# Designs tried in a protein design chat: VH-VL binders against Type II restriction enzyme NspV (nspVR). Part 26

Target 1, 219 residues: Type II restriction enzyme NspV (nspVR), of Nostoc sp. (p35677)
Amino acid sequence: TILTIEALRTEAAIFSAAESIHPEPLLYGVTDGKAVGTYIEQKFRLYLKEHYEFVQGNSASGIDFPGLLVDVKVTSIRQPQSSCPFKSARQKIFGLGYSLLIFVYDKIDNSTNRTATLNILHTIYVSAERTADFQMTRGIRNILANEGNKDDLIAFMSDRNLPVDEIEAGNVADEILRNPPMQGFLTISNALQWRLQYGRVIERAGQEDGILTVYRNNP
Short names: E, the ipSAE of ESMFold2; O, the ipSAE of OpenDDE; V2, 0.75 times the mean of E and O plus 0.25 times the DockQ between their complexes.

## First folded at step 12 (VH-VL; framework fv_roledumab)

Design i5 (from h1 with heavy chain G108Y A109G F110M I112V; at its last look DockQ between E and O 0.91; V2 from the best seeds 0.83)
Fold by ESMFold2, look of step 12:
Structure i5 (fold): chain C 219 residues (1-219), chain A 123 residues (1-123), chain B 107 residues (1-107)
Amino acid sequence: as target 1 above (219 residues)
Amino acid sequence: QVQLVESGGGVVQPGRSLRLSCTASGFTFSDYFMHWVRQAPAKGLEWVAVIWYDGSIKYYADSVKGRFTFSRDNSQDTLYLQLNSLRPEDTAVYYCARHPLRMGPKYYGMDVWGQGTMVTVSS
Amino acid sequence: AIRMTQSPSSFSASTGDRVTITCRASQDIRSYVAWYQQKSGKAPKFLIYAASTLQSGVPSRFSGSGSGTDFTLTINSLQSEDFATYYCQQYYSTPFTFGQGTRVEIT
């Protein structure tokens, strides 16, 4: 059976429910969010490999499901962020070029039985067209709705400290006018440093086209 | 033809060291947790240690903690167990075993074992 | 550490017999139990996981049951190749302790 995006989402929900009730002894005392993230990503990929055919990610492709253009992200509800994967300031306006499947967990250690449970609170699918920065795309779309011109777009990018020079700003403004961006829902730092924030997609899941609630636990 | 092959066992004096190896073939080594389990002569099985699929995290039995060090090299599909400060009670056949990373408790278990390597600690 | 106590420690049986081996955990371990078979001079062979699920390639005459603290391995019609020592193991919490073993001998 060939893996589709629809099947991926269905299986992610099943996986989230099963992992939320599984006490895992091999996670007890693990505090490194990278290790927890890798555990979920690896376990989910291997679960799918048992039943589906798909192109698997590698270091050259840079994403987990290159045939579907989907990457898996895993984050804690307490710090719903990750290292920023964005390579250019332009991506704040136009997005990543691939979709995200985001597992949001709360890790609960039980010191009596020396296990940990990854309670998956949310699993969210963000379509590629929604992966741009929320505030940048909101401002740009408002300028376009009010019939703003190229100079208005350049001024907005400057006012928001988008890290582009004047020539790049002009080129990006021309692209915006030709291909207006869709509203994005991620929070991305201007310096492309530090973190990518998931708080808004957690908040907006199920309320916006292209931001789908795949799974939600009742706490 | 999934296979695990241990090596490096032998006879040593108390207080000395040995390094055990386990070479994997026929499967994607980096997809698996790996274990060491030992069995003293005419005795039952004793779990020794587990290592994560990427080598990042390790757990040890109390009887070996601080003396044994578990590592893996995923580029060569090989496990290592460094046995330091050996005692006569460490005398056993040492097995490596693989443990699949699968959803939920339904797929847990050490599904493939090596044939073992004998470690004898005597004066 | 969680203690796993097997019963009996050994017994004699004939081909065709129904054999029952029990394993008791010192605390609730849900269904996090595996069963292994070991023949003399060989490595253990994986039989059952999650208390009751047969590993691929294990004959259907083997079955497992139980949850919580009490677990059972059953061989419905013992074959000549089934004379061996059987171990339960908990994988609920490290260290992943084994039972002491049950040796099934020919009469």
Scores: ipSAE 0.721, ipTM 0.873, lowest interface PAE 1.2, mean pLDDT 89
Fold by OpenDDE, look of step 12:
Structure i5 (fold): chain C 219 residues (1-219), chain A 123 residues (1-123), chain B 107 residues (1-107)
Amino acid sequence: as target 1 above (219 residues)
Amino acid sequence: QVQLVESGGGVVQPGRSLRLSCTASGFTFSDYFMHWVRQAPAKGLEWVAVIWYDGSIKYYADSVKGRFTFSRDNSQDTLYLQLNSLRPEDTAVYYCARHPLRMGPKYYGMDVWGQGTMVTVSS
Amino acid sequence: AIRMTQSPSSFSASTGDRVTITCRASQDIRSYVAWYQQKSGKAPKFLIYAASTLQSGVPSRFSGSGSGTDFTLTINSLQSEDFATYYCQQYYSTPFTFGQGTRVEIT
């Protein structure tokens, strides 16, 4: 069976529910968030591999499901963010170019049993066109709504310290005027490295077009 | 076919060191947790250690903590167990075993084992 | 560490017999139990996981049951190739511990 986006989301929900009640002895005492994230990603991938055929991502593709243009992100609810290797500043405006499947977990260690449970609190699917920066796209859209022109857009991008030169800023402005970006819902920062923050996505899941609640664990 | 092959066993004196290897074939090595389990002569099975699929996390039995070091080289499909400060009670057949990472709370187990390699510690 | 107490240590049986091996955990381990078969001079063979799920390729005469602290391995009709030592294992928590083993011998 070929993996589809719909199947991916369905299985993600099932996976999230199953993991949330699984005491894992091999996660006990693990504090490395990267290790925890990789564990969930690996386990989910292997689960899918048992039931579906799909093109697996690699270092070259940069995303987990290149055939579906979906990347998996795993983050703790305590700090809902992850690193992202941005290829272009344009991604901050127009989106990453691929969709995100985000697992948000809370890891709870049980010292008595020496187990750890990854309580999946949220599983969210963010469509590619919604993966742009919230404030950047909001600002751009507001400028356009207020009869903004190329100069206004360039000035705005400059004020936001978009890492582009003057020529590229002009090109981006032209593209914005031709094809205005959709409202993004990520917070994208470039401090030291590009980071995606998912706080707003978590809050808005199920309330905005293109931000789907795949799974929610309400206590 | 799926296979694990242990090597490196031998006879050593107490206090000496030995390095065991386990070579995997027939499957994607980096997708699996790996274990060492040992069995003293005419005795039962004793769990020794487990290592994550990427080698980042390890757990040891108390009986070997501080003396044994677990590692893996996924590029070579090989598992290693460095045995230091060997004691007579470490005498055993040492098995490496594969542990699938599967969804669900209960789907654990060592589904593939090597033939084992004998380690004898004696004066 | 969680102790797995296996019983009996050994017993004799005949082909065709129904045999039952018991394993008791020192604490509640839900269904995080596996069973292994080991023949003389050979590596253990994986039989059952999750207390009652038969591993692929294992004959249906083997079955497992139990939850919490008490677990059983049953061979419905013992075959000649089933004479071996059997081990239970918990994988609920590290260290992963085995029962002491049960040797099934031919009468």
Scores: ipSAE 0.893, ipTM 0.946, lowest interface PAE 0.6, mean pLDDT 95
ESMFold2 (binder alone), look of step 12: mean pLDDT 91; pTM 0.930

Design i6 (from h1 with light chain A50Y T94V; at its last look DockQ between E and O 0.91; V2 from the best seeds 0.85)
Fold by OpenDDE, look of step 12:
Structure i6 (fold): chain C 219 residues (1-219), chain A 123 residues (1-123), chain B 107 residues (1-107)
Amino acid sequence: as target 1 above (219 residues)
Amino acid sequence: QVQLVESGGGVVQPGRSLRLSCTASGFTFSDYFMHWVRQAPAKGLEWVAVIWYDGSIKYYADSVKGRFTFSRDNSQDTLYLQLNSLRPEDTAVYYCARHPLRMGPKYGAFDIWGQGTMVTVSS
Amino acid sequence: AIRMTQSPSSFSASTGDRVTITCRASQDIRSYVAWYQQKSGKAPKFLIYYASTLQSGVPSRFSGSGSGTDFTLTINSLQSEDFATYYCQQYYSVPFTFGQGTRVEIT
């Protein structure tokens, strides 16, 4: 059976529920968020592999399900964020170019049993067109709504330190005018590395088009 | 076919070192947790160590902590156990065993074992 | 560490017999128990996982039961090839631990 986006979301919900009640002794005492994230991602991938055929991602593709244009993100509810290698500043405005399947977990260690449980609190699907930066796209959309022109857009991008040169800023402005971006719901920060913040996505899941609640666990 | 093959066993004096290897074939090695389990002559099974599929996390039995080092090379489909400061009580057949990362109740059990390699520590 | 107390250590049986081996955990480990068969000079063979689920390819005469602290391996009708040593194992918590083993010998 070929994996589809619909199947992916369905299985993600099933996986989330199952994982939330699984005591894992090999995670006890593990504090490395990367290790925990990789665990969930790997386990989910292997689960899918048992039931579906799909093109698997690799380091070159940069996303987990290149055939579906979906990348999996795993984050703790305590710090709902992850690093992301951005290829272009345009992604902050127009989206990543692929969708996100986000697992939000709370890791609970049981010292008595020496086990850990990854309680999946949220599983969210973010459509590709909604993976842009919230404030950036909102600001751009407001400018356009107020009869903004190319100069206004360039000024706005400059004020927000978009990492583009003057020529590229002009090109991006032209593209915005031709094809305005949809409202993004990620917070994309550019510090030492690009980071995606999922707080708003978690809050808005099920309330906005393109932000789907795949799974929710009410503690 | 799925197979694990241990090697590197031998006879050594106390305090010496030995390096065991376990070569995997017939499956995607990097998808599995791997374990070492040993069995002293005419005795039962004793868990020794576990390593994550990517080698990032390791756990050891108290009896070998500080003396044994677990590692893996996924590019070579090979598992390693470095045995340092060997003691007579370390004398055993050493098995490597596969542990699937799978959703469900099978998670944690050892479904495939190697034939084992004998380590003898004697003066 | 969780102790797995296996009983008996050994016993004699005949072909066709119903045999039962028990394993008691020192604490509640839910159903995270596996059973293995080991013949002389060979590696352990995986039989049962999650206390009662038979591994693929294992004869149906083998069965497992139990939850919490008390677990049982049963061979409904002992065959000639079943004379071996059997081990229970918990994989609920690290360190993983085995029972001391039960040797099933021919009468």
Scores: ipSAE 0.895, ipTM 0.947, lowest interface PAE 0.5, mean pLDDT 95
Fold by ESMFold2, look of step 12:
Structure i6 (fold): chain C 219 residues (1-219), chain A 123 residues (1-123), chain B 107 residues (1-107)
Amino acid sequence: as target 1 above (219 residues)
Amino acid sequence: QVQLVESGGGVVQPGRSLRLSCTASGFTFSDYFMHWVRQAPAKGLEWVAVIWYDGSIKYYADSVKGRFTFSRDNSQDTLYLQLNSLRPEDTAVYYCARHPLRMGPKYGAFDIWGQGTMVTVSS
Amino acid sequence: AIRMTQSPSSFSASTGDRVTITCRASQDIRSYVAWYQQKSGKAPKFLIYYASTLQSGVPSRFSGSGSGTDFTLTINSLQSEDFATYYCQQYYSVPFTFGQGTRVEIT
């Protein structure tokens, strides 16, 4: 069976429910978020591999499901964020170029049993159209709604410290005027690479088109 | 065919070292947790160590902690167990064992074992 | 560490007999128990996982049961190839521990 986005979401919900009740001794005392993230990503991929055909991600593709243009992100509820490779400043305005499937966990260690459980509190699908920066796209859309011009857009990008030079800023402003961006729902900040923050998509899941609740643990 | 083959066993004096290896074939090695289990002559099975599929995390039995070092080379589909400061009580057949990373409570046991390599520690 | 206690340590049986081996955990391990068969000089052979699920290729005369702390391996109609030592193992908590073994001998 060929993996589809619909099947991916259905299976992610099943996986999230099963993982939330699994006592894992090999995660006991593990505090490294990268190790926890890799564990979930690997386990989910291997689960899907048993039943589906799909192109698997590698270092060249940079995303987990390149045939679907979906990347998997795994993050703790305590600081729901992750890093992602910088490709272009345009990503803050027009989106990452792929969709996200986000597992948000709370890790609970049981010292009596020496096990850990990854309680998946949220699993969220964010369509590629919604992966731009919230504040950047809101500001740009307000400028356009008030009939702002190219110079207004360039000034806004400068005020928000978009990492572009004057020529790039002009080109991006022209592109915005031709193809106005959709409202994005991530928070994307600069470091040596993008830092993606997921607080808003956790809050808005199920309330916004293109931000879908795949799974929610309601205690 | 799926198989695990241990090597590197031998007879050594107390306080010496050995390096055991386990070569995997017939499956995607980097998808699995791997373990060492030992069995002293005429005795039961004793778990020794586990290593994560990417080699990043390792756990050891208290009886070997600080003396044994587990590693893996996923490019060569090979496990290594460095046995330092060997004692007579380390005398055993050493097995490597495969542990699937699978969803649900159905998985987590050791589904494939090697045939073992004998380590004898005596003066 | 979780202690696994097998009973009996050994016994004699004949071909065709129904054989029952028990394993008790020192704490609740839900159903995270595996069973292995080991013949003299050979590596253990995986039989059962999750207390009661037979591994592929294992004859249906083998069955497992139990949850919590008490587990049972049953061989219905013992065959000549079934004379071996049997181990239970918990995989609920590190260190993964084995029972001391039960040796099934021919009468």
Scores: ipSAE 0.758, ipTM 0.878, lowest interface PAE 1.1, mean pLDDT 91
ESMFold2 (binder alone), look of step 12: mean pLDDT 92; pTM 0.933

## First folded at step 13 (VH-VL; framework fv_roledumab)

Design j1 (from i4 with light chain T94V; at its last look DockQ between E and O 0.90; V2 from the best seeds 0.83)
Fold by ESMFold2, look of step 13:
Structure j1 (fold): chain C 219 residues (1-219), chain A 122 residues (1-122), chain B 107 residues (1-107)
Amino acid sequence: as target 1 above (219 residues)
Amino acid sequence: QVQLVESGGGVVQPGRSLRLSCTASGFTFSDYFMHWVRQAPAKGLEWVAVIWYDGSIKYYADSVKGRFTFSRDNSQDTLYLQLNSLRPEDTAVYYCARHPLRMGPYGAFDIWGQGTMVTVSS
Amino acid sequence: AIRMTQSPSSFSASTGDRVTITCRASQDIRSYVAWYQQKSGKAPKFLIYAASTLQSGVPSRFSGSGSGTDFTLTINSLQSEDFATYYCQQYYSVPFTFGQGTRVEIT
């Protein structure tokens, strides 16, 4: 069958439950978060390939499920963050341009058995409209609610050190006025190599439109 | 057609080195953990080493640790096992084996090569 | 390392017999056990994983059972092509280890 977002979420929940009880000897003592992340991403993709047809990500697409506009992120509960390719500063206001499926794990090593278990504590789907920066969108929405103008928006972007020049700032402010942004729920750094922080979406999953709890294993 | 083909075996004196190769075809090589398993003449099977699908992490049996080095080249669909400081007890047929990355309690070797013989003798 | 001990080392049976091979792990390995068949001069052939799950294409006369430390491979009705050496293998912990093998001979 053709993979849909609904099926992706259902299968991610099944996968999360299965991985949470699997002692994996090949992960014992592995401290490289990238290695753990690619293990989960690869294993999940291969699981889906057994039953579904979908366009797989490549270097040109830059995301894991380009046909669905979904990217997979894997992060530790201790440091619930990941890097994200920088595209433009407007993404902090309007969102990444794609949805996120986030696996949040706690890696438990057993030194007696020399195994590791990836306990998936949360699996969260964040719709593309919610992937903007929380503080940036909250401030902008407050300015608009108080009937602020283009100059107020430009001043706010400057105050927050949004990395845009004068022409870009004006264009973004005009875009905000035409198409007010939705409240975002990520925390996005201003660095050229963006860090996305997931603490808020972990807390708010199931409580906000577009931030869905796919799986939870933390009684 | 899924296939693993080992090569590089031969007869060498103790203390010498050999490099074994295993060439894969008919499947997406970078989706799999890969292993070496050996079998001494008229003996059982002994696991030798595993390498992660991207080559980043490797584990070795104690009997070969510090002497053997496992690597892979995913651009050429090839495994390498460097056998250094060879001893008579390393005499065996060496098999490469495929280990799928699958959900659940799967970890068996579903595809084996036909093996390459290494003989270490004076 | 987890030691896998097979029993017996060899035995003889007639066609049609039920053959049982046992494998004991030195610690609890849940169901992380595979079984292989090896004929003389050939590479091992994969039969069973997860202690009891038959690989596709393996005859239904083969079955596996057990969990924890004690595992069995059963050939329900021995055929002439089934004489071979059989190995269990644990994949619960690195280093992965095999049993020493069981040679099945047809009388």
Scores: ipSAE 0.729, ipTM 0.875, lowest interface PAE 1.2, mean pLDDT 91
Fold by OpenDDE, look of step 13:
Structure j1 (fold): chain C 219 residues (1-219), chain A 122 residues (1-122), chain B 107 residues (1-107)
Amino acid sequence: as target 1 above (219 residues)
Amino acid sequence: QVQLVESGGGVVQPGRSLRLSCTASGFTFSDYFMHWVRQAPAKGLEWVAVIWYDGSIKYYADSVKGRFTFSRDNSQDTLYLQLNSLRPEDTAVYYCARHPLRMGPYGAFDIWGQGTMVTVSS
Amino acid sequence: AIRMTQSPSSFSASTGDRVTITCRASQDIRSYVAWYQQKSGKAPKFLIYAASTLQSGVPSRFSGSGSGTDFTLTINSLQSEDFATYYCQQYYSVPFTFGQGTRVEIT
């Protein structure tokens, strides 16, 4: 059976529910968020591999499901963010170019049993067109709504310290005018490295087009 | 053909070291947890150690902590168990076993090697 | 560590017999139990996991049951090739532990 986006989301929900009640002894005492994230990603991938045929991601593709243009992100509820291989400033405006399947977990260690349970709190699907930066796209859309022109857009991008030169800013502005971006719901930030912040998508899942609640674990 | 092949066993004196290897074939090695399990002569099975699929996390039995070191090279589809400060009670057939990463309780030791014998005697 | 107490240690049976091996865990381990068969001079063979799920390729005469602390391996109609030592295992918590084994001998 070939994996589809719909199947992916369906299986993600099943996986989330199952994982949330699974005591994993091999995670006990593990505090490395990267290790935990990789565990969920790996486990989910292997789960799918047992039931579906799909093109697996690699270092070259940069996303987990290149055939579906979906990348899996795993983050703790305590700090709902992940690294992003930022390629261009355009991604902040027009989106990453692929969709995100986000698993939000809370890890709970049981010292008595020496097991750890990854309680999946949220599983969210963010459509590719919604993966742009919230404030950037909101600002751009407001400018356009107020009869903004190329100069206004360039000025706005400059004020936001978008990492583009003057020529590229002009090109981006032209593209915006031709194809206005949809409202993004991520926060794309640069601290030590480019990060995706998921607080808003967690909050807005199920309330906005293109931000789907795949799974929610109600307390 | 899915297969695990252990090697490196032998006869050594107490206090000496030995390095065991386990070579995997026929499957994607990096998708699996791997374990060492040993069996003393005419005795039962004893779990020794586990290593994550990427080698990042390891757990050891108390009986071998501080003496044994578990590692893996996924580029070579090979496990390694460094046996240091060997004792007579370490005498056993050492098996490597794969452990699939599956949901719920559906992961156990589904494939075992033929084992390699380690004898520690003065 | 979780103790797995297996019983009996050994017994004799005949071809065609229904045989039962039990394993008791020192604490609740849900269904995180596996069963293995080991013949003399050979590596263990995977039979059952999740307490009751038969591994692919294993004859249907083998079955597992139990949850929590008490588990059972049953061989319905023992065959000549089934004479071996059987081990239960918990993989609920580290360290993983095995029962002491049950040797099924021919009468």
Scores: ipSAE 0.899, ipTM 0.953, lowest interface PAE 0.5, mean pLDDT 95
ESMFold2 (binder alone), look of step 13: mean pLDDT 93; pTM 0.947

